# Ledger of designs, part 6: VH-VL binders against LIM domain-containing protein F (limF)

Target 1, 197 residues: LIM domain-containing protein F (limF), of Dictyostelium discoideum (Social amoeba) (q86i44)
Amino acid sequence: MSGQNILKCKKCQLEITNKIITNHNSDTFHEQCFVCKLCSTPISDPYFTDKETGDFYCAKCEVIRNDQSKPLRESLGFCSLCYKYFRQNEDILTIDLERYHIGCLKCTICKKGINNEKYYREKMTSKLSNYCCEDCFEKVDKCNGCNSMTLGQTLLAMGKNYHANCFKCFKCSEIIKPNSPYSINKQTNTPSCQKCN

## First folded at step 17 (VH-VL; from d05 with heavy chain N58Y)

Design e01
Fold by ESMFold2, look of step 19:
Structure e01 (fold): chain C 197 residues (1-197), chain A 118 residues (1-118), chain B 107 residues (1-107)
Amino acid sequence: as target 1 above (197 residues)
Amino acid sequence: QVQLQESGPGLVKPSETLSLTCTVSGGSISDYYWTWIRQPPGKGLEWIGRIYYSGSTYYNPSLKSRATISVDTSKNQFSLKLSSVTAADTAVYYCARADYLDYYFDYWGQGTLVTVSS
Amino acid sequence: AIQMTQSPSSLSASVGDRVTITCRASQGIDDDLNWYQQKPGKAPKLLIYAASTLQSGVPSRFAGRGSGTDFTLTISSLQPEDFATYYCLQDYDYPLTFGQGTKVEIK
């Protein structure tokens, strides 16, 4: 065929001809190659990558890998950010039904710790979030589609700031991607994608 | 290079309040537990209590009714007050730093002797 | 409170000797044990944390072992600068508690 595009598994370097698994970096894998190193379970969010080996770990096995010498702490649970077990009678921070070490949550902008103070969260993936303290929130741009803060990827469209997923065609509600052509209805000030134009 | 320095009166009368300050230099007071530890002359070490920089405290039950630890983040300092002292409170007092994840003490002050006597 | 019992209270040894100090917790503490060295007139210095992890800059002749309730500090070849008192500390639960100390005297 004139338009062949052969994908290779990043783990084993062999061609992927069937099901393709894609991670957050757009790397591609066989389904059997994108598994936890310790338990062989297929990887899903949240997961962790060992920087030195490239091996993947599911959330539960990351806890084991981090705290293998601390069996008495297992019943105390673990931090939703760093996946290390809590200590007995430790100061913990509970926010939005999740538990954290008291110093693990920090403002993405100023790096000040979040200590049960007013904060704002922008979820980028199931594992990756941006956090913002109240002071820094006053200074950040807000999305003109949803009116929530924008610390991650931003799109400037029609002279206004949007999350990438919040700039949508008025007619079909499909996302208008960055650098994609679109039309503007001047009377309603609404965008339309090329197919709906 | 983090450095801790204790300061305060070296002599305190019985029944009065012992008051010490630890000044932190070469590093931020944020994101750490700040700890007081004492050592009576010729004896072992006793953990008094600690404060997280945001204000959360925990005290040794043996001293809880008499000890107060506070932090002043604007001055990069934390302090100990120990009320109703007796001769048994004569000791070298150390301040020390511990991380919020790992509680070992990586930095210590030089220590200051506080003597309780008439 | 978790009691930490250290033994011996004192020992004498020659330069080059292997020295072992023990520390026993009144309950299980996983590997949440530190070892500190204190020389006369000075603040304690961290040697080992997490029972066996050597602090950066500490000579490799120091080694820690143990988990649960029984722990040891070993100096494989005693040097003159190792004259000091050694303390264990449990950091498993509040209040943090030290052992009573072991004074190492060089013959």
Scores: ipSAE 0.475, ipTM 0.779, lowest interface PAE 2.3, mean pLDDT 86
Fold by OpenDDE, last read:
Structure e01 (fold): chain C 197 residues (1-197), chain A 118 residues (1-118), chain B 107 residues (1-107)
Amino acid sequence: as target 1 above (197 residues)
Amino acid sequence: QVQLQESGPGLVKPSETLSLTCTVSGGSISDYYWTWIRQPPGKGLEWIGRIYYSGSTYYNPSLKSRATISVDTSKNQFSLKLSSVTAADTAVYYCARADYLDYYFDYWGQGTLVTVSS
Amino acid sequence: AIQMTQSPSSLSASVGDRVTITCRASQGIDDDLNWYQQKPGKAPKLLIYAASTLQSGVPSRFAGRGSGTDFTLTISSLQPEDFATYYCLQDYDYPLTFGQGTKVEIK
């Protein structure tokens, strides 16, 4: 009877049934609970916790919070990119749980603001993404692994471009790191890692 | 340097539609609020409305029922239509560019006088 | 709509004088206030945005102050080219609204 230790979110005290976020103190959170109170962005280090409320603040928003000279527009919220307040009736782009001023989130190619839901995203890191408008997307190279755009650093293998994490062994599905040896199956034209050779 | 220039008829009859175009040069219509502002002779300034290059508009409630702003990115122009004009709509009409974050008007057209008269 | 009230409507001053114009909002607008200068037959020119930020190319004798509901434009030493009409603009909420203007005339 493997006593499945029920993991609880330290923020809301409810059971975590989906993705578990663990901080440096080994506390566990719901993905939705481990977000900045001001900008609603997922928390990354460094972050601050309000000792009284238990709310989390990203580094940028902590600076804003500590600036007593500026009123907080808590009812309207902040742009997830520039961290400026929204205005009433302002054009806002919402992507998932993140909100942006129209024009703040720009296409990496044409540098114009993303203005609708017809966009493409390339996730570089947990906090860094490239965005591309529909018009520009047609002109950019695609990853042979995930079929998304390759605007950042790419791996050239087998005559094709890959995101670093998208070039995988055909046999075991493990990521083949840049400059790591791999073999090519001549019949299927698929890569195999050294372990699977 | 970005330049804005208003164009259109200087005379419009009552009940007709005022139509103006602003041509932008020295830069493309992009991430700004392209705005119309008017000033009756000897009076103050009135904000009419704005359009984002994506087509998002907002109008002054006082003019919302009569004003239409459009953008043509291919021509690098945006336009104002004001229907059912009266003598009260006689004014110098300005087009201006507004920052999408701070909303200040950094570039203006020279303005064009539109007179409503029979 | 937010109402902007400027004071005074007009004033007479001499070259070298310190001039102060006030603008009051009907509600709190944080620092979302702009100042414009308009000369006869010309379009308005941006002087100050965000209540206190001087626009590039504007002389340092112009200064904006204030937050919330009360704002001031100060010309530390009036120059001949400064005789004009000045307008405040709130960009806190739509519709954007101007003050009625302040005409600065030669004494």
Scores: ipSAE 0.666, ipTM 0.860, lowest interface PAE 0.8, mean pLDDT 90
Fold by ESMFold2, last read:
Structure e01 (fold): chain C 197 residues (1-197), chain A 118 residues (1-118), chain B 107 residues (1-107)
Amino acid sequence: as target 1 above (197 residues)
Amino acid sequence: QVQLQESGPGLVKPSETLSLTCTVSGGSISDYYWTWIRQPPGKGLEWIGRIYYSGSTYYNPSLKSRATISVDTSKNQFSLKLSSVTAADTAVYYCARADYLDYYFDYWGQGTLVTVSS
Amino acid sequence: AIQMTQSPSSLSASVGDRVTITCRASQGIDDDLNWYQQKPGKAPKLLIYAASTLQSGVPSRFAGRGSGTDFTLTISSLQPEDFATYYCLQDYDYPLTFGQGTKVEIK
């Protein structure tokens, strides 16, 4: 960070005068306040928050918290969705080198498990995806920006369906956020952000 | 509420195949392990094997390759076939449900006695 | 296969007694131990899973303890409806295996 930003830390409620850490919700923290409760490692994705205490946990410590009574399973690895250890000789689903309990990944539409059968994926972030089964894929809406399926939250713009990050200014290619002002070129039917108006 | 009920012949001759069906009602067969467990009269419980609703199976090695468990998701049923039976296979047969995360049995059928006798 | 040994095989007790049943695994199984109650002519009923967690609707007089290889089920004050056979089950690895059972009888 180049500039000085004076905000309050959401964890301790004290002023932030130096380095500012932000999360996915745009909350701000001191660097020392955004750490794993168990191992004190600075938080990076994926991480977990205890609703009652507000404490943060890294992925490894979340597994320890979930399954501390099951130390013999540590060598078997853990599910990348529920962060619990696997069992001996368990049916395991592997997608992109990530391992899951066979029923943990569910079709977003019908909620049945994704079981190494034919499936379709919508990548939402670098570490978060939505899935659908073959039967449900035939029924899903498509984004008018990228022409890929829309399983997560979408926006309606200019009478058409888009992923949140696929509605872009025609002039500068910057994302036009939901509820942000934009104009429409009536001759080309293209959107322009407020900056390019 | 989920209900499990075993059905099938109560008498099977030696060397024949024992066949049982478990019908699941009040819930879907999807996303669960479905298990057969037996209990000889006056004796303890023996786990036979289980099937995931998508078809993956695991069997007790003590039953060699004699046991076959299958699932029919369209009928919400799963079944057991036990081949080459002897009098030692006389037992009450139970079907039971376990979650894909936990293997304890939260729902059981009422049990059905199968007698192997000439 | 992991062998589960229950002790005693049977016991006689009176209403109000404290009863303890033990279950020993042939190897470490963490806390992957269930307890089931079975009354004559009926299917087993889950009492406790994960060694010590009471199933919903099970009376608090039932308590499970242990980890590793040694586990106990305790009934703190035996009631008339508790005369039954009790089984432990390990759900750590296949094949899943039961103890031989402990019959709790009226004295």
Scores: ipSAE 0.448, ipTM 0.781, lowest interface PAE 2.4, mean pLDDT 87
Fold by OpenDDE, last read:
Structure e01 (fold): chain C 197 residues (1-197), chain A 118 residues (1-118), chain B 107 residues (1-107)
Amino acid sequence: as target 1 above (197 residues)
Amino acid sequence: QVQLQESGPGLVKPSETLSLTCTVSGGSISDYYWTWIRQPPGKGLEWIGRIYYSGSTYYNPSLKSRATISVDTSKNQFSLKLSSVTAADTAVYYCARADYLDYYFDYWGQGTLVTVSS
Amino acid sequence: AIQMTQSPSSLSASVGDRVTITCRASQGIDDDLNWYQQKPGKAPKLLIYAASTLQSGVPSRFAGRGSGTDFTLTISSLQPEDFATYYCLQDYDYPLTFGQGTKVEIK
């Protein structure tokens, strides 16, 4: 039997029964709760979180805000994650030709900033990418489907961790959704969906 | 809840090295700029330098040649060394915490007076 | 280094008075300005950051305004506990630099 823990939305504190959104901090949200404060558009990576209010801002809205309030910093550029303009002589982390504030990218495990090139990134189809620092890497479980780190949304099935999209029917290769029924071949220890059972 | 406390000798001889340590409690050394600031008696405040918990430092150019800031994450401490001190280095020394985005100092130590005298 | 100039260096006022302190930067610093209050024998206390954002727990009688090069701290109605020295700080560029301070004394 596939099992998943009950998840609560960080914003409204209610149980999530439908689509689950997981951010870089491994916080979970309803789809309708993870939206930009200004334009109410669903948040996609990258995005900014206001430290004081906890509100989320999409990239477009944050850039607009920055343009209006920080004209002298415009020439310095902005963080690819939070989209705040850089300060003069600020510590900057560069990853894949993108620039970040040194503390903006967080390790999903310890929640400390990624501060150098010694990091690991989760391989996901989702636009929300998770990072892991070198110190935490050895502590991270690997997905039994793809053998990459399980930093974000995971499901426990057959005593193993999977990315949501990595738990698939052995016969038809279709994704078995959390809490969906499936059968286990006892000889091969492989799952099969209800259709293939 | 976070508390900072300076420690070190209150008296240093000229030409010697001033050494101070700031101990952080109520929280771990994390994503902040740990900062040293000093204030000569009856005068204003001077920013000395800062260190990020990962070790990145920046010093006031006026003190860069003499100042060294280090961090020990295992002890939740960061330190200041100021070499070749003179009477001009007599001051109350503060350690403080600054946010890595906003740079303001939200938590301060109580300060410790260091007197440079023969 | 960016120079911060406060005015006045000192002032005398009475309880209930409106007090205004100014800080001028030698160059533009957007809104990267903080205000601190310091009482004798104590560490400075953060009042305002980002030129106009009031720190949590700070009374609403304190207000910061300004952008670019000219900034003001206003105490709308001076209270007995407000007699202290006030400092502005620019955090636009390194090194961070303070104003020389403004001492608010009892008239």
Scores: ipSAE 0.697, ipTM 0.895, lowest interface PAE 0.7, mean pLDDT 90

Design e01
Fold by OpenDDE, look of step 19:
Structure e01 (fold): chain C 197 residues (1-197), chain A 118 residues (1-118), chain B 107 residues (1-107)
Amino acid sequence: as target 1 above (197 residues)
Amino acid sequence: QVQLQESGPGLVKPSETLSLTCTVSGGSISDYYWTWIRQPPGKGLEWIGRIYYSGSTYYNPSLKSRATISVDTSKNQFSLKLSSVTAADTAVYYCARADYLDYYFDYWGQGTLVTVSS
Amino acid sequence: AIQMTQSPSSLSASVGDRVTITCRASQGIDDDLNWYQQKPGKAPKLLIYAASTLQSGVPSRFAGRGSGTDFTLTISSLQPEDFATYYCLQDYDYPLTFGQGTKVEIK
């Protein structure tokens, strides 16, 4: 009887029977348990843990929580990724007018630190970007919508990868949201939203 | 598991250069501050300096003029040179790994005693 | 350089005792403080970082508190293996500086 190692959520201590989230410490969580306490969004690296409560906070919300550190961030500057202030005489990497701790900016693919000016950037949101080192760039898939590299979460449709905002109805050009129904034109291999179907 | 091991001569003459090497095993020299710390017999700890795997160094001002830290990624080693040594440089020398964000020393070598004597 | 002052320099205690060690910084260092344990003939061992975060594998009887200039390490119930010298370290600014150490001895 292969003792099925019951995976338990580190947060709630209950068994995980569905999707498992594993953090950088190899701790396992329910999808709903590994969320920011303030904004309730899924946690991504970097994140912070409240030492007293054990609650998780995204980097953005951590800045809000640590308003008392605002003077330090303003005086010393802070990392665009982890939002921690820079220590005196700390090594800082400047890329695209943003400053990073020397080890914070990593290639999304190989996880090596980006410490040089040779990098590629995928802008996901106004505040979120993925980076790729020169060595990994040639190995990165391209979005079938915009032809730019896909480093983050992508939608796989019709055997091709899309940025979330790049998967659009061929007829009306509206974004087809993940898990939304769509049809495929077999002749052109293009998607159509439910409204245009 | 990451392991650090100091190596070098245990005896150095005054005015000569102390030379130590730290060999890292169980992981590559990357993404950490590789650090040297010393402890004179019966005394406290003194931070000497650190090097990032990219080669960025910072030294204790008290030793800056005499200390040189280098890294050899191909050998998975980093080294300390301390020039113009005196009896005051007699100490157990430790190499350690430090996190680049929190800068805690999570892995240490066992330490190596270096005695400065004529 | 930031000066770190530990108190006391030494103390005698018995197994089961509550032990408190204090570290004071010459200036504000936020929560950039580490605590280390060192036994004779051994390298220091990390106990606590970021003033209050317990290192993995360290017993829960160890606790770090404080921010700014005043920090404390508490051993809630001293065990035989806890007799050692303890050091605080600030990593707020270079050069990194240690406290002078606190020797915890058997009473």
Scores: ipSAE 0.490, ipTM 0.777, lowest interface PAE 1.0, mean pLDDT 89
Fold by OpenDDE, fold request of step 24:
Structure e01 (fold): chain C 197 residues (1-197), chain A 118 residues (1-118), chain B 107 residues (1-107)
Amino acid sequence: as target 1 above (197 residues)
Amino acid sequence: QVQLQESGPGLVKPSETLSLTCTVSGGSISDYYWTWIRQPPGKGLEWIGRIYYSGSTYYNPSLKSRATISVDTSKNQFSLKLSSVTAADTAVYYCARADYLDYYFDYWGQGTLVTVSS
Amino acid sequence: AIQMTQSPSSLSASVGDRVTITCRASQGIDDDLNWYQQKPGKAPKLLIYAASTLQSGVPSRFAGRGSGTDFTLTISSLQPEDFATYYCLQDYDYPLTFGQGTKVEIK
């Protein structure tokens, strides 16, 4: 009898018998436990945890909380990632119009903060990007399709890494979506979509 | 577990340069503020300065003209140099780690006494 | 630099006593205050950060309160191991500055 590993909620420590919410840290929660303390909305990324109480706050409410708790810092602005107000004379990284604590924006490879303008960026979505520091860039695998850095959404095919949108049919150049069938030319080691083969 | 250890001469002559090194073990020098703090015998604590692993430094204005903090990530060390020392610089010197967000010192070295004497 | 004024400079108390130490900043520092405990011959130990957040592993008898300029550290029931010197630290602005310390002695 493979003992069904009882999942417990990280918040309340009780067994989860219904819907399981799993965060990016692989912690499991009741649906009702993984909510913002202020607005009671289900938590989505990014979210913040109060270090003292363990309560969760959505990004919007985190800003509100900061406004209330640190009025002297209001004029200094806040980090676009963690939403904490900046301190006086704090080291800040500015990328485009966004400001970050120097330790907040992490290199995808080494997990250290991006601290200067010498970084590489892989845009995942309009709001989400992966960053790579200069030191790690040389170690990062390049997309076999576009020869650019691959930090996220990597597809491994034929022993090579591709951006999701860079894995294309050799014949028609159409994107082969993940889990879509394709054939491999054994002589050229190139993929062909189902339409082409 | 992260550990910090100060090392350097315990005796320095007046007008010379005090040089200390803090060796970090159990973790890499990374995105923290690596800090020096000193305490004269029987007195309170004085913040000297800090360095980020990327090299960003900030010094106490009282010591800015004489203090230099550096980091060597390859050796997992950071150092303090204090030039033109006087008897007033006699103190226990601590290295410490500070969080880059909350600035609290969570790990400390045991401290090393440096005496300035002719 | 922000000046931190700690009071009292010293106090005598008995085991089981409630002890309160205060720290006043020369200007507002929001909740950017830390409390440290130092025993003779030892490095300071972090007790409280962000004015009221208890550091992991620190007994619950320690409590930090306050915001703005006035802060307090309270030991609800003094234990033998609590006889030490306590320091507040502001980390609102550079340079970081400590209070002058409060020595808690056995009565």
Scores: ipSAE 0.709, ipTM 0.890, lowest interface PAE 0.7, mean pLDDT 91
Fold by ESMFold2, look of step 22:
Structure e01 (fold): chain C 197 residues (1-197), chain A 118 residues (1-118), chain B 107 residues (1-107)
Amino acid sequence: as target 1 above (197 residues)
Amino acid sequence: QVQLQESGPGLVKPSETLSLTCTVSGGSISDYYWTWIRQPPGKGLEWIGRIYYSGSTYYNPSLKSRATISVDTSKNQFSLKLSSVTAADTAVYYCARADYLDYYFDYWGQGTLVTVSS
Amino acid sequence: AIQMTQSPSSLSASVGDRVTITCRASQGIDDDLNWYQQKPGKAPKLLIYAASTLQSGVPSRFAGRGSGTDFTLTISSLQPEDFATYYCLQDYDYPLTFGQGTKVEIK
């Protein structure tokens, strides 16, 4: 193919005949060559390159890779937020199965480290939560459906704050979406969706 | 800029309790380990213990039965009490700040000499 | 407790000399070692952490090396303000422990 514009993978130097991946410098790669060396995920900005091997690392794995020069700490595991290995006899905050340095997980409002003995949690998804220290908890609005903190997105319904998933039809228990019409039973002060009206 | 200042009595009688306070200015006491370190005159440094601002403590085993470190977040202060002192507890006492990730001491107080004598 | 042994306990040197101080840990501590400088009547000052990382504002003539059990602090060209006592500290495990110190004196 001499004399044509033949694309070569910057990583492996072999011809690219299929899907072409380009980086911010217009370098071209095979799809399988532009992945994180440690976790195998596709590379996107920001990323890092080992100058000796040419291997790529995503931002998370770059922290892990650099800290892996500490072989005596490798068996202690690493923080799920900053990805640095734990030290011997360190205070560790465990929430569900995730482990954190004592100061890495912060109150969503005041940004102080969460107290491992006194904190409040608002689960947003199976993998995303808001946290609140005791002082900030006293000041935060609560959901009128579940009485938990309202740190994330909320809606105002019947003059009260609710989580989006906590404003439900009294009759059928289906979520009443934001801006959807609903009726109020004024004797019981309960909402009904339009279908159950 | 963060500054630490030790305060307390410079003379303590044997068998009594040594009590020192470190006042933190120019920054918050939150999110750090707050540490006491001492140095007998003409001798080396000895780590006494530390407290995380939320109350978790760790003490040098050589002093664990006698040392208590506490924090008062409303006053931005932390304190050392060392009970049953003897002449061997005569030292310059330093307070210091350590990061919760990397335990180096980036800020120190000037130190205060505490003499134990009758 | 992890014991830290410094050598020499003291040394005499002239301005411009290269000075090397060693610190040995009683067990492996990875690179969890600090170096501190202390002048008479003053608190210690952090020079180096993580064995080789220079603290902000510390002159580049100071260099740390080592990992595991054996560590060195080198001053490449001794200056008048460098006459002091130097301490290593391991921050690998509690209790944190200092070396006994190395006094650097003028010849």
Scores: ipSAE 0.317, ipTM 0.692, lowest interface PAE 3.6, mean pLDDT 85
Fold by OpenDDE, look of step 22:
Order: C-alpha cells, then structure tokens, then sequence
Structure e01 (fold): chain C 197 residues (1-197), chain A 118 residues (1-118), chain B 107 residues (1-107)
C-alpha cells in the first residue's frame, strides 16, 4: 500500500477501493454515496448541490423542492437548469430553446458562466447536457472508450474516465454496468466482464 | 478571503461626474453580480445597479439615465460613474458582491463618502 | 418598484429583551427577502437570506420568518452587540429595494 494514492469518498470519508464516481467538482465518491438526498437514487447529470448542506439532489427532486417551497415562482417560469423562477427583468441566456439564469449555465471545469458564443457541449440525453468553455476544453479529460470529452458524472476505472456506456468488456465488448463486477487484466490493463473471466 | 475596496474622489462638484472603482482581492471577478449601493448620511440604503462579469448590467430606474457600471476583469475591478450629480447624490457608496441567484450581499467594501459640493 | 416598509422605524430595548421587526412588501415576493445589520460607520452585514435562512456565523438568537408580503426578524434575547440598524431587502424583482431601516437603541 506504500506509495499508492488513496482516494477517499467526500461523503463518508472512507477509502474507495472499487468503482469511483467523480462529480463536476472532481470530488470522488463511492457509487452508493453519490445519491440524491431526497429519493436516494444514484445521481445522474444534471444534479444540484444544496449550498448549505452540500447534499445532492437529482433534477426531479430539485423541481419538487422548488415547487413546494416557492409556489409563486411557478407563474414566472423556470430556469431549465436550476428550476427556479426568473425575475421579471432578469437577464436570460437562451441556448437551444432552453432558458437559463445568466449564471446557471456554467463551464464544468472553471465554473464560470457560459456566456460566449463558443462552447462545447456534452450531450447526455436528448434533454440533458454539460457544457465547457473554449478555454477549458483542452483541460477536459477524454473518455477512454470513445475519446470524447467527459464533463459530467463519469466512471473512473484503471485510472481513466469512462462514460457509463463506454466502459466495455475487452473480450466481448458488452457494456459493464456500474454495479456489475469486472476483472482487470494486469498486463494489458483492460477490463473483462464476469462472463468473460 | 474576498475583499472589496472602494476608491475615488471624496469630493465632486455639482453637474460633474462621480467616478468610483471597486477593487476585488482574494478572488477573481466572476460568477457574481457586482453591485453598487449608496447611503445618504443618516438615511437608508439604495440599490444603484449591478454588473455581471460578462458585462451585463441592470440599473435602478431612478438612476438609469445617469449611472454607468463597468467591469474590468483583467484588473479585477468594477466601476461606477454617475453623471450630473447634485447634493442629493452625497452618500456613502458601497460596492458589494451578490449571488446571482439568491442575490444576497455576502461581501461589502468599507464604503467611501462622496460629497457633492461647490 | 416593490416597496418595502419596515416597522417600527426605531425602538428602544434592553439587553435580554425579545425584539421583533416587521417588513412588509407592496406585493408578493415569495421568500426572496434578506435581513441586514448595520452598525455606525460600517457596511451592512448579512444576517438572513431567503426569508429564514441564517447566514453562516450569525448567532441563533436571530430568526427570520414569513413569506409573501409579511416578514419578521426576531432577536430572541438582545445582546449588547445587537444595538444597530436593521434593513430588509427584497430580491424578488429589479430594482432591488430596501426597507427604510429599524434602529434598535438601548433603553
């Protein structure tokens, strides 16, 4: 164990010995620790952090929280990211027909607002994306599977980041799911699924 | 720790332009609404306006025609210009940092008194 | 602009007293209200944001309540260092507007 960098989970402060989840802030978590405070489901991008408690919330739960606590905001419309209302004279950023508070859409790397014309987008789903400014693009780690940028939640394995669907068995090319066991070939540093072990 | 400091002349003649600069230290000008607030002697607080680091501004309508706020990210400064000043513009001027979403002022300058007098 | 009206404009109290300050908005502002404390010759200090959230480092004797149009700041047991002027601020809409202030003086 001498000389190895021990990664600790930011939530429970225990060593991470298996799968590592890395969030937007480059904090590391156990898979079971990076969950929504409200629904206890694994966090997927986008997610929200309570400014006071540091707790994480999924998008669905964040909307619920905002709706319940701020009924008057519903009439004013919601930011596509934080789901909070817009002030009447608020400066709004519009990207791809989605509206954002001026400071809500941020570069994952430097955390500055995306307010310029040139940015990079990581599409997670049809509706969910992460963004990176031009200046930070070169600093973004690339998926070892597809060689595209990884901005959101990633699986760290064998010292490299993967998109969830890009972490595949070297032998059969099937996706290794986050909760599925796998083995590592020490010579080639490649993963193998349980079926191919 | 973030610190804000106002600077500029403490005396301005009527009809001239008041000019102040706020220097931010301990952090970069980014991701906040950088705000000017003033307080006439013995009076309450008045919100003047704000600027985002990108240059987006909003002014109090009461001062919109006279107020200009600018930001210089390279110098880590933002400034206030108030034209055509009168005695009514005599006040302690504060610069402050505000969260862009929950718009509370968590850091303030110490304030600088500007007196408008002939 | 949204008008914020504080009550009272001033009050006298003794150490240990319970003090309540009220702020009323001219229209609904949800919970977008802040409370600030200002001492003579000093910049205002944030006490409470989002109507009821206590700023870090602020003593628990301070409490904010309310939603919509009516808000209150309560000091459960006034301390010597609490003699100051207090301001509410709405951040529901531009322009941001302060209440006229409440001066808490020693009796």
Amino acid sequence: as target 1 above (197 residues)
Amino acid sequence: QVQLQESGPGLVKPSETLSLTCTVSGGSISDYYWTWIRQPPGKGLEWIGRIYYSGSTYYNPSLKSRATISVDTSKNQFSLKLSSVTAADTAVYYCARADYLDYYFDYWGQGTLVTVSS
Amino acid sequence: AIQMTQSPSSLSASVGDRVTITCRASQGIDDDLNWYQQKPGKAPKLLIYAASTLQSGVPSRFAGRGSGTDFTLTISSLQPEDFATYYCLQDYDYPLTFGQGTKVEIK
Scores: ipSAE 0.205, ipTM 0.675, lowest interface PAE 1.6, mean pLDDT 87

